# Ledger of designs, part 9: VH-VL binders against Protein FAN (NSMAF)

Target 1, 98 residues: Protein FAN (NSMAF), of Homo sapiens (Human) (q92636r189to286)
Amino acid sequence: NISEKLHMECKAEMVTPLVTNPGHVCITDTNLYFQPLNGYPKPVVQITLQDVRRIYKRRHGLMPLGLEVFCTEDDLCSDIYLKFYEPQDRDDLYFYIA

## First folded at step 5 (VH-VL; framework fv_maftivimab)

Design s2
Fold by ESMFold2-Fast, scan of step 5:
Structure s2 (fold): chain C 98 residues (1-98), chain A 121 residues (1-121), chain B 106 residues (1-106)
Amino acid sequence: as target 1 above (98 residues)
Amino acid sequence: EVQLVESGGGLVQPGGSLRLSCAASGFTFSSYYMNWVRQAPGKGLEWVSVISGSGDYTYYADSVKGRFTISRDNSKNTLYLQMNSLRAEDTAVYYCAKGIEVGDTYEFDYWGQGTMVTVSS
Amino acid sequence: DIQMTQSPSSLSASVGDRVTITCRASQSISDYLNWYQQKPGKAPKLLIYAASSLQSGVPSRFSGSGSGTDFTLTISSLQPEDFATYYCQQDYSYLTFGQGTRLEIK
């Protein structure tokens, strides 16, 4: 939405049981978006921030790069697991979501 | 309850090789990252290497890359460090340390008693 | 490689004193900092993780604070068993230790 204020965007991977999908993550004052890189079969993921119930920081190798977002048990909201390339980007997203 | 017991240390000549072992008990060994941390006489601590619970992932300090190999045998609850091309600056007490993640932090919650490796002519 | 610098290198204190030691990171590490205690001839013992979280079984006189690049370990009322060397350690990118602070009897 035009009325949404963009707080940050960065590169990240969406972690799923079968594959990791590279893309872009964006966070506004109202929504979290994950946009897969061009040509990937998955649609854009949109999570309304007010539907976020829990957020967990995760470690990958020797750096804190993971962020697991759990939504309310509504049909409209799906859990997402993001892996960042830099710890600072993960921490910045956590700041805006929490 | 948790015990880590190192062995295999000793005196070796520069260029020599040595293999350290760490026998673990009191926890589910295969579920945890395991580490080697060393301490030169009168000096501070230096992290050396880590191996994942499965053994699929290993990482090394730059000072030992290409010379040291970390491995584990989960059926025997034993961690190993194969040290090749040893140098005088590798002289240290080598500690086996259990890693633990609390959320996304990583710390050493249990340590062995250490085993002394001396590299000298 | 993130460098960790402790100050002072050594400190003399008396039983009952309030003692603080500091640790500085060469770049911001948020709160990914741990503190360990090592007595002569013994392995290190974890005191504090995540900059300020007290490890179970560690006396409440120990506390940690700080974020970013500057961190402190405080012992509110020094006891005889607290004379030891203290190390900070970052877990933000790989694992590096400070050089240690030796706490000795005044």
Scores: ipSAE 0.516, ipTM 0.847, lowest interface PAE 1.8, mean pLDDT 90

Design s3
Fold by ESMFold2-Fast, scan of step 5:
Structure s3 (fold): chain C 98 residues (1-98), chain A 121 residues (1-121), chain B 106 residues (1-106)
Amino acid sequence: as target 1 above (98 residues)
Amino acid sequence: EVQLVESGGGLVQPGGSLRLSCAASGFTFSSYYMNWVRQAPGKGLEWVSVISGSGDYTYYADSVKGRFTISRDNSKNTLYLQMNSLRAEDTAVYYCAKDIEVGDTYEFDYWGQGTMVTVSS
Amino acid sequence: DIQMTQSPSSLSASVGDRVTITCRASQSISDYLNWYQQKPGKAPKLLIYAASSLQSGVPSRFSGSGSGTDFTLTISSLQPEDFATYYCQQDYSYLTFGQGTRLEIK
């Protein structure tokens, strides 16, 4: 998109109670994207930053690697839990959402 | 505005039990991780235990694991520490401490005044 | 277990001095380092979080720096109310405190 500016991109996992999905996180000035790796049946997740209601830093195990993103009650906006491989990536993404 | 008030400390014999309480006010108690931190007389700070806002996640320092139980009652805005099988080395001032933001950051912006637990015969 | 070592264990200083207290982690903790001040008979008070972020209400003469394993708390111009014990604390892998640095009147 011509008007959309990329702020960062990194590897992450999308965590659910039943399964964890490795993929790629991308954040722009307007949207958050999660793209699952090839071969996974999950679709690309897109969250408009204006629809983010709450964000919480979480620990995965003992490490500050988790981030929960809660959306408004739009049918198209879904809550997401991301697990990062590096604490700095989690903190950078939190900075751009908050 | 934010206040944390501990109670329940006192003198107890080795092998005895005590239950500490921390009454919280001035914030949405159920949204925050809460911690117990202790300090032996003339010594430094030692983290004891943490509990999540919902109460479904707890973690303990190795020195107290199996003997202490952290719990909370969100309807009463109260944090608890049940201490069993007390030892002389558990003698300390016990503080409750609040995480600075929602989530599990372990950055403590507010502390109670502390309650003294003395384990001695 | 991540071990936190403070240096010095105690120091004496005069009002108006620049005071530096250091904290070393046994392994890299990025910037997950907090500083607390404790006065005799009182609960600790958060001064600095995330290595360099000044807590609301804390005087600007306090500053924190460092990343990885080596961290510093600086008081640019010591005031009478600053004589206290200072503790560092890592929150990278749960939490551990340093042993404390006692700042005394010279």
Scores: ipSAE 0.176, ipTM 0.768, lowest interface PAE 3.7, mean pLDDT 88

Design s30 (from b0 with heavy chain E109G F110M Y112V)
Fold by ESMFold2-Fast, scan of step 5:
Structure s30 (fold): chain C 98 residues (1-98), chain A 123 residues (1-123), chain B 106 residues (1-106)
Amino acid sequence: as target 1 above (98 residues)
Amino acid sequence: EVQLVESGGGLVQPGGSLRLSCAASGFTFSSYYMNWVRQAPGKGLEWVSVISGSGDYTYYADSVKGRFTISRDNSKNTLYLQMNSLRAEDTAVYYCAKGYTIEVGDTYGMDVWGQGTMVTVSS
Amino acid sequence: DIQMTQSPSSLSASVGDRVTITCRASQSISDYLNWYQQKPGKAPKLLIYAASSLQSGVPSRFSGSGSGTDFTLTISSLQPEDFATYYCQQDYSYLTFGQGTRLEIK
């Protein structure tokens, strides 16, 4: 939305049980977005920050690259698991969500 | 009281095997990465292996890869290190160490250490 | 793997001195560096994590700084109980320790 202020944008991968999909992450003062790269059949993910219930930092290849965001404890259907290419990007996103 | 106690060390011949154990108490064992770190007599610290809280992910130092296996039994709050094809250079005090977690699944060093158990590989 | 090099290997100092120990990584590790203290016959103790964060219960005379490849541990006013061996350790990719710096009485 027009009233949103962008805080950061970076590349990341969305991790699912079967596949990992590359894309872009954007965080504003109100929302978190993940947009898959062109050609991927996955929809854009939008999470309102006030709906975030839990945030877990994860390691991949023993590097601090993962971030799991839970919107609700009921169904977990709007949850997202992100893998970053640089630890600083993961930590920056965590700062803006927390 | 948060505590780690190692056992299973001893004298073994080159080419032999040993299994080390680390008994954990005073914290939710399954929530933390666990490490094995060794120190040869008079030398520095060398990281050996780490295992995730779930046990699904394991990583090894190049010096032990293919010979050592880290595992855990969360129902018994116990960490293990199976050491095969032992060499004289594996002689060291072996420490069990808990990952220091600010968030579940991410560690920033090791905040709790056991007393260590001595492994001597000699003919 | 990432190599960690400490300098000096040993250092002699007097109580009240300002002591500086350095650690260099073979590649950039951001701020994923920890510092440990080890006394003879004892397990290591975590002093500093994430390059500059002081662990609870550690005296404020200890401080860490740096990012990327160059890191420093500083003891602002050395106390008798500070004579020990100090290790840096990266946890950016796997884990590796520096070779250690032995701090001895002058």
Scores: ipSAE 0.285, ipTM 0.785, lowest interface PAE 2.8, mean pLDDT 88

Design s33 (from b0 with light chain Y92W)
Fold by ESMFold2-Fast, scan of step 5:
Structure s33 (fold): chain C 98 residues (1-98), chain A 123 residues (1-123), chain B 106 residues (1-106)
Amino acid sequence: as target 1 above (98 residues)
Amino acid sequence: EVQLVESGGGLVQPGGSLRLSCAASGFTFSSYYMNWVRQAPGKGLEWVSVISGSGDYTYYADSVKGRFTISRDNSKNTLYLQMNSLRAEDTAVYYCAKGYTIEVGDTYEFDYWGQGTMVTVSS
Amino acid sequence: DIQMTQSPSSLSASVGDRVTITCRASQSISDYLNWYQQKPGKAPKLLIYAASSLQSGVPSRFSGSGSGTDFTLTISSLQPEDFATYYCQQDWSYLTFGQGTRLEIK
């Protein structure tokens, strides 16, 4: 969208209870997007930043790689759990979403 | 209320083996990563090894990889360190230290430590 | 492999003094830095986590500050029980301790 400014894009995995989905995450001034890699049967996730209710930083082993994002209670918003490959990418995304 | 009590230290010959134990109480042991941290006489702290709450994941400092094995028995609330092929530079006080749990977020501080057990590797 | 360097290695101070010790990381670690106190013959005790958060039960005269590569631990009014060795530790990528700063009676 012409009115959206892209702040960052990086690789990440979307964590679910039974499977992790590799993909790309990108954040603009208005939205957070997760695009699964080809071959995954999951749709693109879009979260309007105004709908974010809480954010939790998570650790995976010896690095702070996790970010759990909770939306408003309506059925049009999806919670998402992202695992990054680099701690800096996780913190950069947290900066833009928080 | 949280207690960590190490045992098993002693004098061993170079090339020998020793097993350390740490008895934990006062917290949900199986929910926490557990660690061994050592300190050579007159020197600073060195992280040695960590094991996840489930026991599925272990990590080691480069100085001990291939020689030391960390393990745990959650039914007994006990952490272990099996030390093989011991060297003079392994001489240290070995501390059991409580690590993180997913419930507290993403920082990894050692909020509780045992009293330590002395391992001396000498002929 | 993140290296942590503390300065000074030792210092002498008097009760009532304001004491500052520093810790430098070889690369940026954001605010993932912890401080510990260790007295001779005893296990370390956690003082501060996440660079500036005071651990429960630790006196308010202790404070931490800094972000990125440079961090400080400050004791605003030194007490007799504060003479000890202090260690910093990063938890950004794996776990690494500084070499320690020994605080001695002047």
Scores: ipSAE 0.646, ipTM 0.878, lowest interface PAE 1.3, mean pLDDT 91

Design s36 (from b0 with light chain S93W)
Fold by ESMFold2-Fast, scan of step 5:
Structure s36 (fold): chain C 98 residues (1-98), chain A 123 residues (1-123), chain B 106 residues (1-106)
Amino acid sequence: as target 1 above (98 residues)
Amino acid sequence: EVQLVESGGGLVQPGGSLRLSCAASGFTFSSYYMNWVRQAPGKGLEWVSVISGSGDYTYYADSVKGRFTISRDNSKNTLYLQMNSLRAEDTAVYYCAKGYTIEVGDTYEFDYWGQGTMVTVSS
Amino acid sequence: DIQMTQSPSSLSASVGDRVTITCRASQSISDYLNWYQQKPGKAPKLLIYAASSLQSGVPSRFSGSGSGTDFTLTISSLQPEDFATYYCQQDYWYLTFGQGTRLEIK
């Protein structure tokens, strides 16, 4: 929507049990988006911030790079697990979601 | 009560090998990253190595890479540090320290430490 | 590697004093900083995690503050059992300890 305000965007990976997909994360005042890089066979993920129920900060080894987002149990909202390249980007996203 | 008890320290010659053990009790050992932290006489703390709860991931300080190997046996609640090609600068008290678990978020603090075991590398 | 520098390296104080120990990171570490107390011949004990969170069982006279690169540990009214060496530790990128601050009786 044209009334959405972009708060931030950065590089991240979407973590799944079988594969990790590199891409870009974008957050507005209403939605969280993940766009996989070209060549990766995953669609754009859109999560309406109103549907977010829980957010968990995670570590990847010795670095606090993970963010797990849980949303409502409906067929339009999927849980997402993001791995960032820098802890600051993860924390900035957490600020805008929370 | 959480307890960590180190053993295996002693006097060893330069170039020698030594294996340290840490017996853990009072918590779900397999759920936690475990660490070795050392302290040379009169000096500060230096992180040495970590192993994940599953044992699948290990990390080492640059000063010990290629010489030390961290491992664990979750069936025995025991952490190990195999030290090879020992040098005088490896002389230190070696502490076993309880680390991170996925269940508590994303911070990495050492909430419990063993008593330490002294390793002296000298001729 | 992120380097942690503590100041002062040592200080002398009297029971009842307010004591402040500082820790500086070579780059921004947000609030990923922990503080430990070590008494002679003993293992370190966790005092504070996440820059300002007091560990269970630690007296309320201990407090931590700061974010980014500059952090402080404060003891509001020093007690005899507080004479020890204090260490900061970052957990932002790997794990690095400061060199320690030795707190001695004046």
Scores: ipSAE 0.543, ipTM 0.853, lowest interface PAE 1.6, mean pLDDT 90

Design s37 (from b0 with light chain S93R)
Fold by ESMFold2-Fast, scan of step 5:
Structure s37 (fold): chain C 98 residues (1-98), chain A 123 residues (1-123), chain B 106 residues (1-106)
Amino acid sequence: as target 1 above (98 residues)
Amino acid sequence: EVQLVESGGGLVQPGGSLRLSCAASGFTFSSYYMNWVRQAPGKGLEWVSVISGSGDYTYYADSVKGRFTISRDNSKNTLYLQMNSLRAEDTAVYYCAKGYTIEVGDTYEFDYWGQGTMVTVSS
Amino acid sequence: DIQMTQSPSSLSASVGDRVTITCRASQSISDYLNWYQQKPGKAPKLLIYAASSLQSGVPSRFSGSGSGTDFTLTISSLQPEDFATYYCQQDYRYLTFGQGTRLEIK
């Protein structure tokens, strides 16, 4: 949608309890998106930035690569845990979402 | 309280081997990344190696990769560093340092250090 | 690999002086910077973590500041027991120490 301005896009993994899914993260002035990358059309995860309640920075080994985003208790917003390949990408996303 | 005690240092010839140990107490050893940091006489600190709490992940400084092996025995609360193919430039005090636990946030500071054990590589 | 450069390499100061030492990273590390104190013959001791957080038990005369590439450790009123070498360390991409700053009492 042309009403949204793209601020950032990068590769990341979505961490779930049993499986980690590679994909792409995109953040606009209004929404955070995650699109799983597995060669098939998959549902995009969309989080409206207004619905974000808490953000936790996480570490993976020797680099601060994790970002855990908690939404409102509304069923329309799901929590997401992102693992980045570069600390800079994690920091850039944190800047736009916080 | 937290205590780390290194042992196993000594004099060794170039090309020789030595194994360092670090006995840990006062914290849940298996939950923490553990590290070896060294300091050559009159020089600064150099990070050497790390091992995760489970032991599944290890990383090494380029200067020691392929020669040193970090390991741990969580049942004994002990960290090890096996040093092979030793060189004069490996001469240093080797410190055991308590690192990170995955659930404490995202910073990686060394809050506790052992007293160090001296390794001298010379003929 | 991120390189950490400290300045000065050594300095002399008098008791009661305000002492400042700096640390520069070769690339931005946000606030992932720690400071350590090492007295002769002893292991290092953590002073500051996350650029500006004072470690429990460390005297309040020590403070840290900075973000990105430029960081500062300040001792507001130098005491005799502060004679030591000070090291910065980044924890943003792996782990790298600065070369150290030796603080000598005049």
Scores: ipSAE 0.659, ipTM 0.874, lowest interface PAE 1.1, mean pLDDT 90

Design s4
Fold by ESMFold2-Fast, scan of step 5:
Structure s4 (fold): chain C 98 residues (1-98), chain A 122 residues (1-122), chain B 106 residues (1-106)
Amino acid sequence: as target 1 above (98 residues)
Amino acid sequence: EVQLVESGGGLVQPGGSLRLSCAASGFTFSSYYMNWVRQAPGKGLEWVSVISGSGDYTYYADSVKGRFTISRDNSKNTLYLQMNSLRAEDTAVYYCAKGYIEVGDTYEFDYWGQGTMVTVSS
Amino acid sequence: DIQMTQSPSSLSASVGDRVTITCRASQSISDYLNWYQQKPGKAPKLLIYAASSLQSGVPSRFSGSGSGTDFTLTISSLQPEDFATYYCQQDYSYLTFGQGTRLEIK
């Protein structure tokens, strides 16, 4: 939607129990999106920022690269776990969500 | 109480090898990152190497890559540092240090051993 | 690697003084900075993590502040047991220590 203002876009991986999928993250003034690589069998993830209930910072090895985003239990919103390639990108996204 | 006890230090000639051990007690050893940090006589602290709780991930300072190998035996609650091709500049007290990732994802050394002295001299 | 520079390298102070030690990172590290105290012949002890969070059991006279590239450790009223070397350490990209600041009795 053209009424949404894009704040940032970067590469990231979506972490799941079975597999980690590379893709792209973008955040607007209203929504967080994760677009998996072409051919990934799951749809694009969209989270309305007002539905975010908890966010947890996660460390991977010696860098603060992870971010878990939790939605309310009763919504159609899906929880997501993102692993970034650079700490700066994780920090920037955290700033826009928090 | 948490306790870390290093051993295996000593005098070794340049080009020689030495293996350090760190015996851990008082915490669930397999759940934590473990580190080696060294300090040359009269100098500051230098991080050397880390190993994850599972042992699957290791990282090294550039100064020791290819020469040092960090490992652990979770059944014995013991951390190791195998040091090969030792140089005079590796002379230092070597500390075993427990990594702790606080809620929020900071990484700090919450407990340290007493250290073991390694002297590389001809 | 990220370089950490402490200032001063050494300072002399008296019991009861307010002491300030600074640490500068070569690039922004947000608040991923820890402070340690090391007494002669002993292992370091964690004082402060996340730039400003006091480790449990550490006296309240110790405090940390700063973000980005500039950080400060303050001892509000120096005690005899506080004479030691202090190290900052970043945990933003790998792990790097400052060179240390030696606090000596005047």
Scores: ipSAE 0.531, ipTM 0.852, lowest interface PAE 1.8, mean pLDDT 90

Design s46 (from b0 with light chain D31E)
Fold by ESMFold2-Fast, scan of step 5:
Structure s46 (fold): chain C 98 residues (1-98), chain A 123 residues (1-123), chain B 106 residues (1-106)
Amino acid sequence: as target 1 above (98 residues)
Amino acid sequence: EVQLVESGGGLVQPGGSLRLSCAASGFTFSSYYMNWVRQAPGKGLEWVSVISGSGDYTYYADSVKGRFTISRDNSKNTLYLQMNSLRAEDTAVYYCAKGYTIEVGDTYEFDYWGQGTMVTVSS
Amino acid sequence: DIQMTQSPSSLSASVGDRVTITCRASQSISEYLNWYQQKPGKAPKLLIYAASSLQSGVPSRFSGSGSGTDFTLTISSLQPEDFATYYCQQDYSYLTFGQGTRLEIK
């Protein structure tokens, strides 16, 4: 967003039980965004950082590439599971939120 | 208590084949990545192969790719290593080691090891 | 792949000594480092994971420290049962072990 300051942007995949969607992760002063690149007209996933309750680092096979973000039980906040292509990008996001 | 028991080791000639087994008990086997780690006589530890809890993902050290196949039978709590085209440099004690589960975060330490089974490749 | 180098390759010490073993990674591995103890004829035993976390059941005289490329394992007051070979292992990208450090009676 125009009024928000971008802190970090990188490539990632959003992991769901049925499908993994490639896209971009963007984090600002106030929000975490995921923009899918799957070709469907899907809206961005937006999580207000104030609504984050828990974050867990996860492993994908032989590299620490995963990050699960759990929100408040607010109806407007959805949990998200992200898989990064580089561990350093995952860690940068984790340390910023934590 | 967690137990891992290897079997199937022995003497085999170069170019031969051997199948190792690891019987697991005391934990939810299907939830864990399982590993084979080897150690040549008088040498250090070398990771060989890993298989995911579901069996859907396998990874191999470059030294064994195309020759070794890791597999598992979750109904029998058993891990396998099929070794083909064996070379003298494959001579080692082979350890079964308990690996990662998604439930514990993102570190990958070997908290339990079997006793090892000796594989000797010699003519 | 990531190479792990341990120093020294061997050392001699006496019961009651403070012993330090080091491990160096060829690239930064954050805190994804584990330490193992192996006695002759036995399987390795996990001592420390995540660079500094003590495994349950391991005596408090063992400690780990470091991040990035340089790591240390310290035994604050060596006991007779501590004479063994010690291995570091990175779990940042795949899995590689150091060559081992053999701890011997002086």
Scores: ipSAE 0.530, ipTM 0.850, lowest interface PAE 1.8, mean pLDDT 89

Design s5
Fold by ESMFold2-Fast, scan of step 5:
Structure s5 (fold): chain C 98 residues (1-98), chain A 122 residues (1-122), chain B 106 residues (1-106)
Amino acid sequence: as target 1 above (98 residues)
Amino acid sequence: EVQLVESGGGLVQPGGSLRLSCAASGFTFSSYYMNWVRQAPGKGLEWVSVISGSGDYTYYADSVKGRFTISRDNSKNTLYLQMNSLRAEDTAVYYCAKGTIEVGDTYEFDYWGQGTMVTVSS
Amino acid sequence: DIQMTQSPSSLSASVGDRVTITCRASQSISDYLNWYQQKPGKAPKLLIYAASSLQSGVPSRFSGSGSGTDFTLTISSLQPEDFATYYCQQDYSYLTFGQGTRLEIK
């Protein structure tokens, strides 16, 4: 299906309190996706961009690599905390969400 | 108005110890990274140490690692630097500097204290 | 460890002059660069953050530019209160300062 246009894809880690999952993040006109790397038993995360309420840039080890995404109050979805390997990838994703 | 006031500097012999304090006011202290930056007489600025708003994360310059300990008491809005095994090359004005907010991206020092002089001399 | 090198180490200028100070990073730091002013006997003061953003309360004659490895601080029309030492600082990976540029009366 061609209903979505891909804007970017890059490597990232999804940060959770107990486990950090390496994978790929991609963003389209309508959705943010996180796909865990092969061999990790985690489901794909999908966030509809219209449901994003807040975006926080975060630091990891004093490097600008983190991005935390929160859903709207009315449509609860899983928040996502992404750690990028390069600040440019984090900033590019932020541009498409914000 | 943001204010940072350092205290605890003074004269100390090589191998001695000092504890610096920085009293903060005018902002939500627990939400910000806090730093110590030093400047030897006639020399440039050197970053020394940082502590996260929660106090859970600390980082040090290689020159002080293992000798200095940064800490904070958020109930008192106070930042500390415990300096052990002091050396002549630690002689400097020590500045308390406000870092970025915990949820922030850039890491600039928007406010500084007036500094406290530490002299390590026999 | 990212090294920051400022040029020149010192310069002399007159009131009304346009002054430029440069800062070079040993590797690309995007726009994660800040500029500070320090007057003798005083604590440093933030002038510019994120390479080009003017700090609140700083006069508009100060401006910053650059990205990657090469950065410039410009004072468009030097005032008597601007004679000071200027420092750049990267916040891309940990924190390191340049050695400083001393701006002196000609």
Scores: ipSAE 0.318, ipTM 0.785, lowest interface PAE 2.6, mean pLDDT 88

Design s57 (from b0 with heavy chain V50A)
Fold by ESMFold2-Fast, scan of step 5:
Structure s57 (fold): chain C 98 residues (1-98), chain A 123 residues (1-123), chain B 106 residues (1-106)
Amino acid sequence: as target 1 above (98 residues)
Amino acid sequence: EVQLVESGGGLVQPGGSLRLSCAASGFTFSSYYMNWVRQAPGKGLEWVSAISGSGDYTYYADSVKGRFTISRDNSKNTLYLQMNSLRAEDTAVYYCAKGYTIEVGDTYEFDYWGQGTMVTVSS
Amino acid sequence: DIQMTQSPSSLSASVGDRVTITCRASQSISDYLNWYQQKPGKAPKLLIYAASSLQSGVPSRFSGSGSGTDFTLTISSLQPEDFATYYCQQDYSYLTFGQGTRLEIK
């Protein structure tokens, strides 16, 4: 199929060393997207699922809210670190990407 | 070898204050969340408070919020619990417990515990 | 917030028995469940983390299973040193312990 099928969408934050950007995460059968909230200068992040090589579950304080996604080192794909507001949303995304 | 050694427990009257200490050794103290867990005589375990490795984030059980303050001194590898406005129901053995670190998975288990220090609140 | 209920509250068993202790969460906690053993006058000792992962140095007769809301700790062949109180603990949202299960000599 030439059309992507959306599996889920939820709120999340993209974690970087200097700043954490609130936004929305979407996962389809082929891609992972992160859309920053309006007013943030960061572009939309797109990761093709075939380019994902490692996924690490992370904790934030007293809840398992983190998901770190690593791409192959020779790809144009950028690594991403997502922090969710609910552990269930993190688990659901992990199910679709892993 | 990981060791946690608690001190500061004792007998206090209701409304009184007490400060507990936990001396840690055998691991990179500043990398770990640290916790206080208590157990009333003959009862089960109750999580009380947690502090991040940096000390920037603190968490409390509803039963102690506003009365207890968790803190740490990473230069001394020591965890503290300042207990104010003590009540009879705060009577318990207080355990220091090693918690989570960012460098391992996403689970939060207590792999090491101190011996406990007894706090008795009575008139 | 999340309530943990253990059953039974106490049980009697003999050396060599297979012992099963259960723990139920008031909502789904995936596999974020830990098991501890506590002997009288001593601090608790971690046995199992992440529902089924055996802690280093813990005898292989201990095993954990389950996910979601229902969890089990099994001791395949009870030894004299296993008579103790056992606690489950969730680490999905904050930290909550079950009330404990006392394992006694029959």
Scores: ipSAE 0.624, ipTM 0.866, lowest interface PAE 1.1, mean pLDDT 90

